VH-VL binders against o27280. Designs and how they scored, part 344

Target 1, 266 residues: o27280
Amino acid sequence: MDSMNVPEVLEIKRIVEESESVKTFIFSWDFRREVRPGQFVMVWDFRDEKPMSVSLIDPVRSEIGISIRRVGEFTDRVHGLSEGDLLGIRGPYGRGFELMGRDILLVGGGIGMAPLAALADEATARGMRVDALVAARTADELLFLDRLEAAGVNISTCTDDGSCGFKGFAHERLLTLEENHDMAAVCGPEPMMFQVMRILDERDVPAQLSLERYMKCAVGICGQCCLDDTGFRVCAEGPVFWSQELSRVREFGRYRRDPAGRRVPW
Short names: E, the ipSAE of ESMFold2; O, the ipSAE of OpenDDE; V2, 0.75 times the mean of E and O plus 0.25 times the DockQ between their complexes.

## First folded at step 15 (VH-VL)

Design ca64 (framework fv_cemiplimab; at its last look DockQ between E and O 0.92; V2 from the best seeds 0.86)
Fold by OpenDDE, look of step 16:
Structure ca64 (fold): chain C 266 residues (1-266), chain A 118 residues (1-118), chain B 107 residues (1-107)
Amino acid sequence: as target 1 above (266 residues)
Amino acid sequence: EVQLLESGGVLVQPGGSLRLSCAASGFTFSDYGMTWVRQAPGKGLEWVSMISGSGEWIYFADSVKGRFTISRDNSKNTLYLQMNSLKGEDTAVYYCTRGDYSWPFDYWGQGTLVTVSS
Amino acid sequence: DIQMTQSPSSLSASVGDSITITCRASRKISNYLNWYQQKPGKAPNLLIYEASTLQSGVPSRFSGSGSGTDFTLTIRTLQPEDFATYYCQQSLSTPYTFGPGTVVDFR
C-alpha cells in the first residue's frame, strides 16, 4: 500500500500571512515524495478534509507550502491554527504543470496564484523568462507579489477597481499585451480562465489551465469531480488541463457542481 | 419556446434615472448569462452590459460604467438594468439577449425604447 | 477595443441572387465572430456563430467563412425574407463590438 493515500500528521512549521484572507502554511517535507507545481494535497484538520494546491516547493529547506483562503467553516478553523499545531496531509495528487520553452506567461486570479507561484519558482530556477499577470478584485487581494519579484518575475497587475495596475479584468489586460510566449499557465476563477484561454488560443500560445472542483477522495474513485461530457476526473486527469482538453469540456467556464451534484452557474 | 420581454422604456430628462426589466421564459434562466445591447435610432448595435448566471460576474461598456447597474433575480426569471445619470446619447432601444462570454447572443427580446430628452 | 468594419455598407440585389458581405476586425480574432440579421423594426437574430457554424433553424442558404481578421457572410439564392441589415460581432474579448452593419435591399 502506497503511504501516499494515508494522511501524515505534520506540524505547522511557519505561517505566512499573504493577505487578510490568505495564509500560507509551511510544513517539513520528505522530498523522496515528489511534488510538482499544479498538484494538490488533501488537508485534514481531524474533522474535515479539503483539497489545497501546493504554493511553495523548497527542496533546499525541505519544505512545502499550502496557501489557504478563508472561505468557510473548514478554512476558518485552519486559519485559527498557530505554528506548532498539527494538520493531516496526504498526497500529492493530480497532474501538475509541464514546463516547456524559454518564455512562460502566468495568468492568475486571486488564490489561483498559489500553484502559479510554485511554478514561477521552478521556471526561474530553470533559467526561463517568466511574465506574470496577477489579477484580483482589489489591491489588497493581490498575492505573492514580493515573492514573484524576488524570483525575477516580470509582473503585471490588474484589479477590478483599479486600485493597483490595470483597471479591469485579466483577459482585458492580456489583450493589451503584444508579446507572445512559448507557453502559458492559467489559474483562477473559471470565467477569467475561459476568457483568457480564448486570447491565448488566438495567439497560438499553448496553455495549461488548473481547474477547481469539489473533491472527496482525490484518487479518482468517487466521481464527485467528474466533468460533464468527457468524464475527466479533476483529481486524476487534472487539475491541470491543456486548453485542447478543456475545449471538449462543455461545463468549463459555464457551470460547476456542488457537493450534492447540482449544477451551479458561474 | 424561449421568450424575452423588455419593459420600462420611457421618456426621461437628462440626469434622470430609469430601471429596465427583462422577463425570461422557456428555458432555465440561471443556466445562462444575460446581456444588454442597445441601438440608437437609425444606428448600429452597441454592447452595454453582461451578467453571468449567478450574477457574480458583471461587465460594462466604458460608455456606461459608473452610471449603469446590471442585476438579475433568478427566482423571478428577470434581468434588470438600472440606469442613472442618463444622457442624451443613452437614447436607444434596449434589447435583452441570452448569451455571455461563453455563448452567442442566440435569443433577443423585442426591445424597449428609452428616450432621454429635455 | 477591437474595431469591426463591414463592406459594403449597403447593397441591392434580386431574388435568387447570391450575395457576399465582408467583415474585418482591427486585430486577429481567430474564429470568434458571430453574424446577426435584423429586419426593420425587429430584434436581431443570430445566424452564424464561431465564424462558420449555422445556428439551428437558420436556412442552409446562409454560410459564414473566414478566420483571423477577414470574414464573409454569403447568402445564396436570396429570398424576399432576407431583406434586412446584417451585423458581425467579435466574441474574443470585452467589450464586445459590432460591425456598423450592411443593409441588403431588393432591386
Scores: ipSAE 0.924, ipTM 0.959, lowest interface PAE 0.5, mean pLDDT 96
Fold by ESMFold2-Fast, scan of step 15:
Structure ca64 (fold): chain C 266 residues (1-266), chain A 118 residues (1-118), chain B 107 residues (1-107)
Amino acid sequence: as target 1 above (266 residues)
Amino acid sequence: EVQLLESGGVLVQPGGSLRLSCAASGFTFSDYGMTWVRQAPGKGLEWVSMISGSGEWIYFADSVKGRFTISRDNSKNTLYLQMNSLKGEDTAVYYCTRGDYSWPFDYWGQGTLVTVSS
Amino acid sequence: DIQMTQSPSSLSASVGDSITITCRASRKISNYLNWYQQKPGKAPNLLIYEASTLQSGVPSRFSGSGSGTDFTLTIRTLQPEDFATYYCQQSLSTPYTFGPGTVVDFR
């Protein structure tokens, strides 16, 4: 079968421990099925299926990587797997990031650095200058610093508790970074992305932001999309949106909706 | 009708502690972030603290960091400000407002006066 | 921190006058600026958000303009209930900051 809508059972080729709570699972991949930074796949452990952003795209080794944070029952089970074990993968899905200009800013919070790490690889391979602001609650939750450094990325860090780099939030740190950029890519919790977006708007920097909630809707695993035609169209265009598109979304950064349509606050 | 009602303001000794409450009604409390703003007698407005709808995203003015804690109980439609290590400069009317980083401070309570004797 | 200043600190006006209050930010804040009115002994109320958007229920004689660092609040055909203190506030980044206020007194 060659359909992206049917799970392909793949062997876990390699596991990289990014932190105590995050692992990257690496699989052989046939690049006749193109994968772009910002796209996601559905990961199936033969019980449950969850959307995961692609964090490594390596056509030279014919590999993709998927970074997973341990936060609940599904991710706990997947973290218990070893090299040689099997997972179902289908996709890729969604709209990826677009690269433009010469100078790009990446702003990532926690696991949101995963798709941005893949984007950093592509941008540096194109000869772009890449600045990354890596944000987390604590130093232990800062991800991909070694990989970004190896790629030649200029890194700034901030932690809420001050355990590494600037003490404070991503948007507060960004105000102290006076460099001009041709574009920005942002991925992380929506409250972070909302406040970062305002600063980028003030600087007249076009930004692309990745919304996890639209990954579920884009593949039809969320009944919410089928109950609202407008929501269906928006989900089909995600998970990456331009800041001008998100400025019209009243709920962005404030609340999201569960499968029943109830508001879940940030 | 949106209503916010602050309570808890009293005279407190320097170094003391006090908890302020704000009872909200007339809207879905958890859909909105909330903010505390204070005003010293005869002075202007000073932003103190903000909390997101879930309570997970919290911000403080530098003047109160480490001494004040903001929290909310969405089941009781109530916002709190726990004030510790109070100083004379904390003397002010404390206003509860609806709004945070994503929403302007569109409704304000009547305020509650905190006096720190010195 | 982003510092906010207002000019004038106070002004005297008569009913029917048109008045202008200026607010300046220490750095560019795009249109992330709000205006509030506070009557003596009462809580503030929101007049304008995002520099120029009038809050629901606020009379059309109030208007806001500006972007970047310089902002203006205009009250046309001043009414008795408009004698109050007016504050600007930036919402670009935490910590949020207010201007020192402009007192509008009866002449």
Scores: ipSAE 0.836, ipTM 0.928, lowest interface PAE 0.8, mean pLDDT 89
Fold by ESMFold2, look of step 16:
Structure ca64 (fold): chain C 266 residues (1-266), chain A 118 residues (1-118), chain B 107 residues (1-107)
Amino acid sequence: as target 1 above (266 residues)
Amino acid sequence: EVQLLESGGVLVQPGGSLRLSCAASGFTFSDYGMTWVRQAPGKGLEWVSMISGSGEWIYFADSVKGRFTISRDNSKNTLYLQMNSLKGEDTAVYYCTRGDYSWPFDYWGQGTLVTVSS
Amino acid sequence: DIQMTQSPSSLSASVGDSITITCRASRKISNYLNWYQQKPGKAPNLLIYEASTLQSGVPSRFSGSGSGTDFTLTIRTLQPEDFATYYCQQSLSTPYTFGPGTVVDFR
């Protein structure tokens, strides 16, 4: 094990309230250990450890940001912390997004916009044209809109209830959007990603999709993040996969496995 | 042997409500998404609504959105369709079928007839 | 919504004939296209999914082809049990629309 595999205890420098249910926790970070959009870290609250996506990568200020949605006991405890409090951070881990061409489409659902916000910053800094489809259940859950706008991203929105933008699901909105992109990056609920991938495949747009699976070691040795029949480990060969890799994965969009290895449908 | 049995189809007045049930057996019900498809007399098939295995992902045809709800009770292996504000054009045989956005509709029930008429 | 059309709307054929039914989508749908058979008074039965993959138990005289907007169901050596109505259905995106059907009658 090297120093990247042991949690580093870091002080919370700032907390940004992105919505009622999502906070971004900002830490000082030594960028001699590089971080790529789409990679994840393990966040340790001194009791439990969970994977979280990096949403802000700022080498100029020597900062990273980790966006966390309140969904259970661990995230409730973390949301109760204040600036100056401590968290353990292990990583980064996994394969991040890679950029190609000059025109990129981002499709994000809910907290899935977190790694895509980081990718948008890198893409715009490279001079790429960035379109983003930002999806949520309701308008109040649309994330990072002001940040994306300030970065020069062309934003389309959809909400399940129609409270902002297109009323409907991301894949339904995508059918009405311009089809000519060099690549796409997708992150969000896996049923959304499955349906979006079908449309991107029909358009012949190379797509990278970020999967979420249960993780224990995060370095590929325990087998808990393996995808059925492929041997792919989400923590090592992923979490970002190309769509052609996922076409070989029968569980994608259909089911996942819980910590006990039991099949659970989406 | 997969079996799907619809029930609840009756004659109902316009503006009325009706709940259809589909009893499932011969497979692990919670592993599969389920769909309602209807067929008006002498007409073709029309997709109505779909629900994922967990019950968390739900889809409707525009013609029924806001009037119909879909649900499932995985402990009872039963799919439901609650139909409100019924119209004459809702008159059809209603089939439950196994399948969702990720699977084709591979097993079908025998259907139950709903008639909306004064 | 993705509109589906079928041609012909009906046809008459004899046992032993080879017949072809065409389905067209209003936009490209890759290979996300299924075929169903329905006999009078019965529920539909899945024949083919993903344009060309036969469902388990479907006789090899059935075949499907096509991609994009144009799809074909072919029945070689028509049997008495094949006289039915055939529907295509797109599975690219919700709503999962069906074609209007093609009636194959005995003649």
Scores: ipSAE 0.757, ipTM 0.893, lowest interface PAE 1.4, mean pLDDT 91
ESMFold2 (binder alone), look of step 16: mean pLDDT 93; pTM 0.945

Design ca65 (framework fv_cemiplimab)
Fold by ESMFold2-Fast, scan of step 15:
Structure ca65 (fold): chain C 266 residues (1-266), chain A 118 residues (1-118), chain B 107 residues (1-107)
Amino acid sequence: as target 1 above (266 residues)
Amino acid sequence: EVQLLESGGVLVQPGGSLRLSCAASGFTFSDYGMTWVRQAPGKGLEWVSIISGSGEWIYFADSVKGRFTISRDNSKNTLYLQMNSLKGEDTAVYYCTRGDYSWPFDYWGQGTLVTVSS
Amino acid sequence: DIQMTQSPSSLSASVGDSITITCRASRKISNYLNWYQQKPGKAPNLLIYEASTLQSGVPSRFSGSGSGTDFTLTIRTLQPEDFATYYCQQSLSTPYTFGPGTVVDFR
């Protein structure tokens, strides 16, 4: 849609500090433009434009939220903004998560919990049972635990250093959790997602995984394409892919590509 | 041709420290995670540690957590294992292998013997 | 931790024999299982990965089968260079664990 491709200049209504490095920026949103969990928007600070996953979808308040981790020049500038400042937003874009069945598992690492928090809200509103495994390096990097608890989600946590919950990694914790889910949604660093996917594959649980690097393909900007089984490079609409699709992608969890097409290892 | 060559194995006293090296050639080193596997004399294989291609993702066996560190220098095509607080149970041939959580351990070096004894 | 066991611990065979080695996981691991061969005094080499896929350069007399908890390595028409110790290894999750090994001796 042409109207979805024109940035709207929106006022930052509220900023929520999620952690030392993560903020959620909340905007009024016209829900005549449908937004679903797993979709992203392009955020424009009037200098650069970057894709950001939608972390809050609230039709009752007519609001969306975008959670941003401070990792570079663009995100540093956006983190310096205050309530009342302006950002350009266009979208939504991309393939969002599909909900199926009655009992679902969410597995999120770090900022990857952002799109999963929005999905948890939708799933619980549909009457689904939601189990969430929230993983981070340390306790202070665990995100959205209060939102998940308020939504009635069954929460398990793990931290690499043992500062909260299980001491260890998401895939190690997952092995100790109940195996009966109709589907899973996974978002986080690709090495975590790869290892979680193997466990879900063993359980024959269909999984949807969100890959940030494929967001550019969804908007027609394609420096990040995957190879198909024939070895030809093709652009695939992301960022959400089924595990059966990703099982064919040799680079998933191992390396990504820079703008010149060179391999960048995880 | 893929080649891995370990070095650094020597006799060390209990409580001592030692750093092992593994020189890699014949492939793009940074495209692969790397693994250390050890084998005590007359015993079977025991996984020790894995490191991803960038060096950011690291996993250890419980027996070595807190004592060993794994690292790599992609500019030198070299994998390292820093071993601290060595115990008699750490006596083994240490093998460098290509592979990690996403790739089988498909090529192995010759191994380097570490003996921990008083 | 996922525990791996192998049967038998050792077996004696003659050149030309067909032999089978079994590997069992303490929990289901799908097809995330690898087989390695180690000749006396040498480093291990990868024979099979993902339970049944032969590594490049491995003779076709080697085959792997199984899924879940039970896995088998078969060597058809055993050759002199096949007298070695064989290890299975689960690749489902850390910590990665090896079976205790099966020694194939000349009879």
Scores: ipSAE 0.807, ipTM 0.914, lowest interface PAE 1.0, mean pLDDT 89

Design ca66 (framework fv_cemiplimab)
Fold by ESMFold2-Fast, scan of step 15:
Structure ca66 (fold): chain C 266 residues (1-266), chain A 118 residues (1-118), chain B 107 residues (1-107)
Amino acid sequence: as target 1 above (266 residues)
Amino acid sequence: EVQLLESGGVLVQPGGSLRLSCAASGFTFSDYGMTWVRQAPGKGLEWVSSISGSGEWIYFADSVKGRFTISRDNSKNTLYLQMNSLKGEDTAVYYCTRGDYSWPFDYWGQGTLVTVSS
Amino acid sequence: DIQMTQSPSSLSASVGDSITITCRASRKISNYLHWYQQKPGKAPNLLIYEASTLQSGVPSRFSGSGSGTDFTLTIRTLQPEDFATYYCQQSLSTPYTFGPGTVVDFR
């Protein structure tokens, strides 16, 4: 019997307010169901089920955390919940990040910093040197800075409005950072990831990028969303993909597809 | 056949404002990012601004940041450049071109001349 | 910012000649470099993108090569319509930057 296939009704143990629009919901977790950074769970509020990346993996406290940004009806309802309320959780699903080498660069934009925060914990626990570039529109939307600092991560920030760190975009800031990394992990809006990927490719740094839109496809909910212009299915080992795989996908960073297969531009 | 047609270039006083338009046809406008490139008389090409297909991702040259705004109306297949606080150094032919971070500047309009002078 | 330089700044040539134009980036840009042609009084047009890919409709006498910091544009058997200014442009990162141009004049 695979526990991952059946949703478990879990009590919200703690809620951490990460920003005005982001909360982390913490649950007791039985680590018989192994969870890796980059994996996601299906969160069920007894009306709708949505995929959410795991942002905290704490086997010592037997807890996982799920960070959720308020963007629509489902997330608005979940944000209205309190400690002690119940949610259905099933998973984990998808391909997690693979760690290699001694030095890793993390590049996160907005809520994309959530799965990278979990990865930072794992990388530091393995003795890797971790550099993180944390990007957001404004200073109050930068996520997990205190947690990354506590883990010993070397942090650089950038904001579109210049309210914290470098004034500008992640890819522009990345050009000023040390080029010597064994690998990188990237998560955020696709236009950011596309431009960051080009710089990492020029530096010959292998990169893994996490695409939230492929999470549903990984559990079989929306298979047609995985098809590109050539008919290639990219969802089999998502949401995490190597940069070499994404370079073959013409849609990446340009447009996505709705359930009817229509192009929706970035 | 891809076509781009700029309009709006006129003589304007320093400190003034002007809006340029670019009408696009022959392709699905919203599938492509768009860019403005300018050329001062007798000088080379200078990138001004780029906008993604949805209009959500916008980039500016440092020389125009805070003064220029790029926008698009996908229902009208039209790109705009709102120019405020114009300086003599902004005098140039302004070209509309298809492309952004994800696509080369592959098609260009004929350009529209903006002259900033007292 | 990534600075682009071109050499020569100008050259004189005759119909039937073969010419080369060089473009250098102040840092490595992989193959994220494009070449444009601008004829007198006209808008630029794309000749070559991603260092070596010929744009559709551009004559085969045009070719591009290079990677990293050093790039070349070659025009074989110059035609009258090739007398123009040629620009390289990097697309690795914003701000996008053009070279200063190379003027190809009739001798």
Scores: ipSAE 0.815, ipTM 0.916, lowest interface PAE 1.0, mean pLDDT 90

Design ca67 (framework fv_cemiplimab)
Fold by ESMFold2-Fast, scan of step 15:
Structure ca67 (fold): chain C 266 residues (1-266), chain A 118 residues (1-118), chain B 107 residues (1-107)
Amino acid sequence: as target 1 above (266 residues)
Amino acid sequence: EVQLLESGGVLVQPGGSLRLSCAASGFTFSDYGMTWVRQAPGKGLEWVSSISGSGEWIYFADSVKGRFTISRDNSKNTLYLQMNSLKGEDTAVYYCTRGDYSWPFDYWGQGTLVTVSS
Amino acid sequence: DIQMTQSPSSLSASVGDSITITCRASRKISNYLDWYQQKPGKAPNLLIYEASTLQSGVPSRFSGSGSGTDFTLTIRTLQPEDFATYYCQQSLSTPYTFGPGTVVDFR
C-alpha cells in the first residue's frame, strides 16, 4: 500500500528483450518505498494505466524491473518506447509472496515467470534451495532461464509442442517430479495453476498463487472483487493468495469476468 | 434439463476419417469444459480428450494424440471430435460428457457407435 | 500414467444386501476420485465425486470413502436398479484413467 498514491514520472534506464513478445523495463528506484516479490505497480503511458508485476528488485543497484508482454494497444505502445523515454509508475501495491522453510518450488507459465524471477532472487539470497518449473507453449516463449541459472536455481522446462524439455503441460511434468518441497509459488494462466494446485495439494505442499485479475481490486477498482456466481466476495487483497484461500473460489480456473461482469471462459 | 446428444457414428474403414458432434442444451455451454470418453464393445471406459470452456485448453489420451482433434462452437452449443487415421482399436461407443480438469463428468449423452473395420 | 484397479471384478448379490467395491490408485491422488454407474446398454452416470460427495439426485444408500490410494464405494440395502457396472476414475491429472469396472449381478 502506497500512502501518497501519486505516479512518479521515471526514465527508462535499460530495456531487456526477454523474448519476441516480452520486454523488461528497468528504472532507478528509491527503496525507502520497499518493494517485495509478488507486488505490482501501475504503469502509466500518459494515456492509459495498467497493473504490471515487478520482475526485478535490486536494492544494490537501486533498480526495479517490470516485465511486459505485448498483448494489446497499451502494451504495443509501451513496447515501442526506448531507453530515455518516460513512464509514470505508482505503487507498489498488493500482497507479496511469503517465504518459509528451506526448499521452494516455483511453477511459472509464460509471463507468470516475471514475479517468480523476483521471488527466486529473494529465496536464493535467503539461502533456500530453489527449483523452478518453467512452462510455455514453445521454446521461444520460455522466460528468464539465463537469469534463473545465474542465480543457482535448478531448472526444469516443459513446452506444449516439445521444443524444449518435457513435451506436455506443467502439471504433467510436475507429476513426474516426485521431490517434496516446503512451499511452492505458482503464476501463470489459471488452468495451469488450477491443475498444479491439485498436485501440490496431494503432496501437502502449501502453495501461493498469483492472479493478475485481482490486481485492480488492490487499487480500488471494485469490478473484480466479487468473483463467484453465488455472490462470494474475496475480501483478501491480491494478487497473491494461499491455495487454501483460492480453493473456495468456484470460478478459479474456469472463467473470469469482463468489465461488464459477464463470464469469460478459460 | 441438461441434455447431450451425440451423432456421427458409422462404419468406417481403417485409415479413414470421421467427425463426431455433440449437441448440448439446458445449461450455459461456454461455462463448462467438455470431454469425450469411449468404450470398446464389452470393455471399460477410456478417457479420450477434454476441452476447456473457451476451447483454448485441450488434453488428449496418448492413444489418440496426433490423430484426433477436439473442438467446440460455443455459438452453436456443439462439441466436436475429428478422428483421422482410424484404427480397428478405435472401435467404440463414443460418449460426450460435461466436465474437464475443473468439473466432474456429471452428465453424459447416450453415445454414438464408431466401427472401424474392413 | 496413474493406473486404477478395482476389486472385485464381479460380484453376485441379492436385493437388500450391502456391498462394497474397492478402488486403488498406483500413486496418491488425495480425494480426486469419482465413481460412475453404468447399466447394460446405457450411458454411465456420476454417483460420487471427490471421493465422498454424493451427486445430486443419487440415493443416500450410496456412499464413498477413502483418500490417497485406497477408496471404497458402498451400497447399503441394494435395490433392483443397482445391478450395474461401477467404475472409479482419478481426476488428479491428465491423462484421466478409469478402473476396469466391477460388475454387480443379481444371482
Scores: ipSAE 0.815, ipTM 0.913, lowest interface PAE 0.9, mean pLDDT 89

